# Ledger of designs, part 106: VH-VL binders against q96il0

Target 1, 167 residues: q96il0
Amino acid sequence: APERGAERRDTAPSGVSRFCPPRKSCHDWIGPPDKYSNLRPVHFYIPENESPLEQKLRKLRQETQEWNQQFWANQNLTFSKEKEEFIHSRLKTKGLGLRTESGQKATLNAEEMADFYKEFLSKNFQKHMYYNRDWYKRNFAITFFMGKVALERIWNKLKQKQKKRSN

## First folded at step 3 (VH-VL)

Design y26 (framework fv_ebrasodebart)
Fold by ESMFold2-Fast, scan of step 3:
Structure y26 (fold): chain C 167 residues (1-167), chain A 123 residues (1-123), chain B 108 residues (1-108)
Amino acid sequence: as target 1 above (167 residues)
Amino acid sequence: QIQLVQSGAEVKKPGASVKVSCKASGYTFTNYYISWVRQAPGQGLEWMGWISGYSGNTNYAQKLQGRVTMTTDTSTSTAYMELRSLRSDDTAVYYCARAGYEFDSSGYYFDYWGQGTLVTVSS
Amino acid sequence: QAVLTQPPSVSVSPGQTASITCSGDNLGSKYAYWYQQKPGQSPVLVMYQDTKRPSGIPERFSASNSGNTATLTISGTQAMDEADYYCQTWDDSTGYEVFGGGTKLTVL
């Protein structure tokens, strides 16, 4: 028979936006997009009789979500800061203020902005390459453990079916 | 903590070149400009130029055009200022300073300064 | 091209209010910044964006900027405030930073 663990309290993972799943939930819950990463967080359901293998899978998925959230939050913040710095530096070089006469934020033409985007992508190429590498490694690990969990669940169902047989 | 550490004092002959370094720490180097400001003995502060930690884009004071080159090495968070064809009137303490800004502002201010590098140009 | 003019020296007695002016054409339409420099030391930012004081700078320091003149005011001046003070802005036409000539504050 499977070992029964003590109940644990649910807390939001570090770095993930807080949200409340429905009271009656026995499956994962998807929240609204995070302010900084623009990714939807997933609140993982924890079964009362979670196996060690199921716990490992859940923790890998939670850790991957937190890593993914932090990466994109940092990337989006870096992009926004560098974009504003680039615009500010080019306008300053031209002796122009940051606001137009109408009070709108001053901007650069499409050709100048294209130069920024090319530079940003070039500068961040290695960072994105390492992100993709780690993303593949994490997804491979998750897929592998999902397979193992699926096999465990099949085995457990077969055990329960045999136990229901009468003399 | 935020800190800018400059290279040591230099003594040069007229016509030589000098390259001063400024190593930044305690912040994201690529998010700020580094400005160079010099001060001749007993004189005031004179702005020389700035360089972006992100793009390497530069803007040099007109008086120094053609003689000054500013560069960065993002792998070491270091800014460099090279001044060529040195004259006796280039004798000064050379400072690097982080150019702080607010994204909605129209100007820069120098919130952190290096300790200064004395460059003496004598015959 | 912008030029910032400061008085070369200002003298006050301890406890008195010191006022250091910085004059430039239409300076009040730009942000002014102030730096304190003691002998043998690097400049220290004491006021930014006309009226804002950095953390760590005493409340005795205040500033204004209107019309053609920016003013740094030090109330209850102490011996430790003796230093050279520089104003700074930028030139709109070139994007160059411009410093004033500096004012030596003497506390006697």
Scores: ipSAE 0.000, ipTM 0.456, lowest interface PAE 19.4, mean pLDDT 79
Fold by OpenDDE, second read of step 4:
Structure y26 (fold): chain C 167 residues (1-167), chain A 123 residues (1-123), chain B 108 residues (1-108)
Amino acid sequence: as target 1 above (167 residues)
Amino acid sequence: QIQLVQSGAEVKKPGASVKVSCKASGYTFTNYYISWVRQAPGQGLEWMGWISGYSGNTNYAQKLQGRVTMTTDTSTSTAYMELRSLRSDDTAVYYCARAGYEFDSSGYYFDYWGQGTLVTVSS
Amino acid sequence: QAVLTQPPSVSVSPGQTASITCSGDNLGSKYAYWYQQKPGQSPVLVMYQDTKRPSGIPERFSASNSGNTATLTISGTQAMDEADYYCQTWDDSTGYEVFGGGTKLTVL
């Protein structure tokens, strides 16, 4: 069977922020902004006695974070690439070099860049709409599970109090 | 979808002029050059020149200097090529093409082409 | 002015590899571009930046550029690949685009 040459999708390197929280932390940790997504990663605390519902919530939060990181990393890469191509194309069509006489990177003015932003936003409008929709769905699910976990914790506390009163 | 749509075939007498249009769509016209390439019957491709969709700056093949004029209308995203003092050897299919660009080179490649316009020069 | 030289014709059997060369002074220091033209059709870009394929071009198309010679390679050549192929580059001194003379690929 001929090995299907894996299309090296230029997957943005999954730059898992090497931010490791202290081993003894009992809290979620927020890392510095990721260099690709510009989103701050959250390291979720894993309780020793994590309930199945708490585990599900944690996994959902983690998956949602990874989804967000990947989306914005790719979006920022696409934006940067298209912006650079636009600038290059526009300078070239003007008969200008990529560098000024002073050796600085040639840039376009704000008015010229307005066209790029308008086009970029227009082109990516649907993608952003889908992102927003999915973001709301994911956050709604997370919130729902947060509520369930809260109720579970309340119930467990009540049971423990009843058992202590009966002994 | 990116498209270049050219004007229809032309029949001209020697000494006349022809003006071919190329309407661009599906991309920002002012971000690219339009090149013109011709092909005589049974012959290869001959580059004629390019024009900036932004500045209107032109570069013409030396062989066509003084006889060719390229223009653009940014409002309609249309490029025009006028060839004057037509001769029998100007009989060719004329193509407009979008010039793609590279970051690390001064060259252009032609990533989208018009359907071509046949110009026949006959007595 | 830069001149690009191509063989006038190349013949290949179906399923075999076709190679079309384009020779020019210092061509390897520039990019070579390749176009396919079928009879009565406009040219189609098949390779750019020596090794890059535009979207929609089959993976059987590849190209290289070294020294004074660019090469278009078609692996597993199909009957549909029968066409004229043109290489192209530019002249830095004039800004002129330069085409090769074209190569007729026949699939026998």
Scores: ipSAE 0.019, ipTM 0.615, lowest interface PAE 4.9, mean pLDDT 87

Design y27 (framework fv_ebrasodebart)
Fold by OpenDDE, second read of step 4:
Structure y27 (fold): chain C 167 residues (1-167), chain A 123 residues (1-123), chain B 108 residues (1-108)
Amino acid sequence: as target 1 above (167 residues)
Amino acid sequence: QIQLVQSGAEVKKPGASVKVSCKASGYTFTNYYISWVRQAPGQGLEWMGWISGYSGKTNYAQKLQGRVTMTTDTSTSTAYMELRSLRSDDTAVYYCAREGFSYDTDLYYFDLWGQGTLVTVSS
Amino acid sequence: QAVLTQPPSVSVSPGQTASITCSGDNLGSKYAYWYQQKPGQSPVLVMYQDTKRPSGIPERFSASNSGNTATLTISGTQAMDEADYYCQTWDDSTGYEVFGGGTKLTVL
C-alpha cells in the first residue's frame, strides 16, 4: 500500500542546518541557504581556549541565528500557505476551476495577486516591526560583546608581551 | 482516527434557525476546507458552500445567500453551519465534508464526510 | 449552470460489469469524482480526478472521462456494491460544486 504521504506538519522543522564544517576548521563556516528560511547558517568556530566572554558572544550569536532561522522559516511557510489559499479561494469565488479547459493549472494574474501582497503586508506589518526591533537589539548586543572580546584579546596580548620582557 | 463528527438531529419550526456543528479529528484542521452538502429525503446531493479551515473565508451557494453562515473554531477544530429562515424544503440531512486545501492538486472533491445531521422543519 | 445527468437506475447481475454514466457539457475538460452512498450512510469517495482510486476502494472500481461523459465501471459487481452513485464536478461559471442526480445500482 503506497504510504499516504506524511501530512506535512505545518511546523517548520527546527531548521538546524545539517551542515557540518570539517572538524579541522579554525574558522566560522557559512552553510548553504536553509530550505525553509532561505538564510545561510553560520557554524561558529569554538576555540580550544575560549574565554568566558568569547563563549558568551558565541552563544549570543548562535541564539540570534536560531531566532532568525525560526522567524523566517515560519514567515515563509505562512506566506506560502496564505498565498496558496488566496489563489484557491479566489478562483473558487470567481467561479473558476483549478484546471483550465486546456488541462493546465489555473492562475491569477499579477493585478489580482497584488491584492494578496497588500493584504499580506498589512497583516504582517506589526510582526515585521517587532522583528526589526528585536533584530537591532540583538545585533547591538552582539556588537557590544564583540567589542569586549576585542579588548580582552588586546589586554591578553599585552600581558604576554610584558611577561616575555620580564624574563 | 481521521473523522468528522456532526451534532445530533434537529427539529425546527418554519422561520427558525438551525446551527449544525462538525468536529474534525485526526488531521490538521487548518489544512483543509470544509464543505457543507445537504440531501433532502429521497433526493440527490446539493452543495451549500465551503469554508477555509485556515482563514475562515467562505463561499456560499447562491440559493442560500443571506440565509447561511459558515464559521470555524480552530481551537476546537470545529466547523459550524447556520441556516436561517428555515422552510419545509430545508428538511434534509446535512453533511460536512473535508475538501483538500492544496492548490498543487485539483482537489474539488470530498474525501471525508461527517455522519450527517437530520434537520426537520415542520409546522 | 452545469448540469450532470445520470441514469436514474442501473441493474446488473452479480459478477457482471456495471457501467454508470455521467454526462455534462465539457465534462472531459474537468475532473470527475464519484461517490457511493448506501442507504442511511454518508457518501464515500470511490473515484477522484477521473481515474484515481482512493485507498480502500476495490480494484474492481474504475472510471474514465472523455468528451462530455464520465463513466464509472464496476467489474465483477458484488451485492455489496448496491448503492446510489453520484458523479461530481465543479461549475466554471459559478465555482459551485455540482452533483449528478444519482444512479441507483441494483444487483439482481
Scores: ipSAE 0.022, ipTM 0.627, lowest interface PAE 3.5, mean pLDDT 86
Fold by ESMFold2-Fast, scan of step 3:
Structure y27 (fold): chain C 167 residues (1-167), chain A 123 residues (1-123), chain B 108 residues (1-108)
Amino acid sequence: as target 1 above (167 residues)
Amino acid sequence: QIQLVQSGAEVKKPGASVKVSCKASGYTFTNYYISWVRQAPGQGLEWMGWISGYSGKTNYAQKLQGRVTMTTDTSTSTAYMELRSLRSDDTAVYYCAREGFSYDTDLYYFDLWGQGTLVTVSS
Amino acid sequence: QAVLTQPPSVSVSPGQTASITCSGDNLGSKYAYWYQQKPGQSPVLVMYQDTKRPSGIPERFSASNSGNTATLTISGTQAMDEADYYCQTWDDSTGYEVFGGGTKLTVL
């Protein structure tokens, strides 16, 4: 069967690292930061008696994590590429090399870099607004389903107490 | 002219060690990573590991972990690859290759290759 | 662990288009690179970052990468293109470079 929640996008070269927690874990595991997104992946524990509602919540959280990882991996890659292109272009225009005599990256001063940051933020403003909107919607949905799961668990506890009194 | 020049062919007995050199010229050595790739007779390319020309940081293929050591001498713009406890299946042409335009990229590609060094392991 | 599969050989007539495939799990989400190796010579980079051609490589070389398959395409194939071709990518779980098994292109 096809694996759900691919760790890579077809448009992103980096994807996310393949983190594998210990096989005997009975709770969620948090992995090391992904190389490209710099976000820590969470491996969700699947209980033997997971309800359909609990499964829906888990799937929603997994999908949201995957979406978030992909967004930041792509954003960081785009930032790095555009920053490097900007610096190289400016250094070339000045007739300067890309590296210092010590082998470190040649850099532009803060005033010159301010132009790049302004342009990058302006260019990506709408993208970040849509990200924030979607992030809000996803968190609202997760919170809503967490509430439904909590109510289901309360109802099950009440039901179980009734059964124990009957016995 | 930008080039990587490797040391000459070696013939070794099983259990011996070999150290191959790769001398860079025509570019700033400390700006690039050097990867080592080997090719057994009639076989494909097999990546062995890389080393930073600036920091000396290394990353070795798991199969070679414990047998391979990569080093650099920045004063001579030379990279070295030493393989220990040689076996007959280590017989191969060993290449050094420069990675990309900058060692701070996470994208791996080899834009300049040495001429190769034949290492023969026989008793 | 990433594994790249190439056909062992491809044959074309001079002037025809050659296509060399490279298959790997979710390869389209990674960058693919292509190298040409002639007998007794070192590999030479012919395509990088999926579709980009290095300076000095003829325009008849092109490439694509989507889904599970990267393809190197040589239009108007010439005798001088006869060589072994290797695809390459990286494994993001280990940070290791991975080569395909190689494809021998014969122009007859």
Scores: ipSAE 0.000, ipTM 0.435, lowest interface PAE 18.2, mean pLDDT 79

Design y28 (framework fv_ebrasodebart)
Fold by OpenDDE, second read of step 4:
Structure y28 (fold): chain C 167 residues (1-167), chain A 122 residues (1-122), chain B 108 residues (1-108)
Amino acid sequence: as target 1 above (167 residues)
Amino acid sequence: QIQLVQSGAEVKKPGASVKVSCKASGYTFTNYYISWVRQAPGQGLEWMGWISGYSGNTNYAQKLQGRVTMTTDTSTSTAYMELRSLRSDDTAVYYCARVGWDYGESEYFDYWGQGTLVTVSS
Amino acid sequence: QAVLTQPPSVSVSPGQTASITCSGDNLGSKYAYWYQQKPGQSPVLVMYQDTKRPSGIPERFSASNSGNTATLTISGTQAMDEADYYCQTWDDSTGYEVFGGGTKLTVL
């Protein structure tokens, strides 16, 4: 049985945008859109006195961002691949070249592409459903931890005020 | 194995024409485009154009418009490039290359012929 | 016409990391491709779509493309890696394929 060469799923480069915020940034920094995901990466600020809860929140946000970046990078690559295959196939069927006489990349009109989009959406519908579900779960968790961190900060401020009044 | 085998070296006089062949094997010829790229001695790579292995449709670099003709013979899986009105500056190694299946914004060349030296000398 | 600029030469010691840059306007918005050409040989595709390696290309080859610069990186450079390297993209205005001027990598 010929070993079906494992199609190495071209893992989208974990191209976390190498956007490095200025070292002196005391705030979360939003980078330019990533080339593959088209999502703007966020560089999360790490406080000097980060609490364990704040750290958990930051990690969860970072993991969620990485997950989201990877999902959309892969989805966009898949889309681009399938779109290009469709276009090439259709152009070939029509006896057309890959490029116009002006040298521009040959494309199909919106009507011709309608079938592609319909098929692509249908094929990826379940994937998008799972993504949306997971997206909500992750964001709910993030929001929950944000609330906890906020409460912790309030409590710490109150304790500090009490200590200053007692001295 | 995918291979592109080109014709042998040519020596031509200025004003003459040269026709270089590129025989493809190891893949379905009609599923891909063939590009031609040339390289003058000690110089970089210059794209000349492409041809469809299926339709025979072509696109040529503007610099070569009117002087270059690309053709294919699907029965032999062979691409041809003819360059007319040869000049001394046309002295180069000419490469055929298969255009890879790029899902991005541009094509690339995944397999190359061995090259054909064309010398234009008086 | 888009112009891709490469350094004419890069030298590296065996086992060291070589970096070859290719600069072009908005190159990071397009895919970059890289070719290796050894003396008297045809170009060989070593990287495509910025970061992808063709089959048979060693893992020591990597590439990135951001901003106006694509970079080919060869980690643990070997003597066999001595070659000319060309970056390639295409020009949006003309639709023509564009190559860099090439970089000669010397392994000292």
Scores: ipSAE 0.017, ipTM 0.598, lowest interface PAE 6.0, mean pLDDT 86
Fold by ESMFold2-Fast, scan of step 3:
Structure y28 (fold): chain C 167 residues (1-167), chain A 122 residues (1-122), chain B 108 residues (1-108)
Amino acid sequence: as target 1 above (167 residues)
Amino acid sequence: QIQLVQSGAEVKKPGASVKVSCKASGYTFTNYYISWVRQAPGQGLEWMGWISGYSGNTNYAQKLQGRVTMTTDTSTSTAYMELRSLRSDDTAVYYCARVGWDYGESEYFDYWGQGTLVTVSS
Amino acid sequence: QAVLTQPPSVSVSPGQTASITCSGDNLGSKYAYWYQQKPGQSPVLVMYQDTKRPSGIPERFSASNSGNTATLTISGTQAMDEADYYCQTWDDSTGYEVFGGGTKLTVL
């Protein structure tokens, strides 16, 4: 039997960076940028007396963050790979080497790279539109639930105010 | 090896509901979407919708207007597709297919289940 | 791009090159994908992102996509290539997946 096994990822997608906030934090914490998405993950503080509505909002925010992280991690990897492929193909067509005299990667000028960016944007137009639509829908839902949580907190404070007690 | 295994053939009466399962193996289920595609006898492929193995988020074809529900059970790496208010024109082979998670490849259906024949007859 | 149009059938002799077209408005600005389906079997991905071939698909399969037309090309066509072929892309207006009507390839 092996002495050590691979690390488990029970509920998180593979390839997403993970970290833990400081133990004594009483607020949400923002982590370092993820290697692939370049987005900073948020670790949400869970109060001891979290209401069901507050839990629903937190889970919605966590789900939205994970969706957003995966989208950009995958887009950035695809962009980088296709960009490198385009540069390599263009240099090969021109009969040029992949390295400069200094040993650095050879690059194309801005005019040549404009062709790649135009094609990449066109190829991904529908996905970017779908992403934007879903992103707006998710933020609308989060704002809606934030409003509901705010109303719940106001209502609870009003109930507490009305329950003036004498010793 | 990557494999999608679907539940067996179903015969239903008009107005009934059917729930087809698709059990995935050989990959990290939560990294991929599962799409559902059906094919009526002698006809072409028709997309029904997809579900994220990660978030459970869904996107359904508008033609199916409130009749379809897609769910997942991540503990068993299984996707489900339930179609309600069955009509005779819902008779088809129903396929599940894995949708690539890589952004540039997320549109393609790289692995398909064996298909589930659903016959709706009165 | 609401609809993808394919010829219903294409015939080719063994060893010759088969070409299957898929037409849609501004299709070349989107990625096209190709699937092979044999009778009684599930579809199999044979080409993705216009020109890329999955692992396990023979080198005789190639594809292109420009303007309004994507093309699947099978060089040195073999009897085993006889099947229905479907192209696929995304509809910008709905964000939905769209399949072509399919092309029956006959190898005589």
Scores: ipSAE 0.000, ipTM 0.457, lowest interface PAE 16.4, mean pLDDT 79

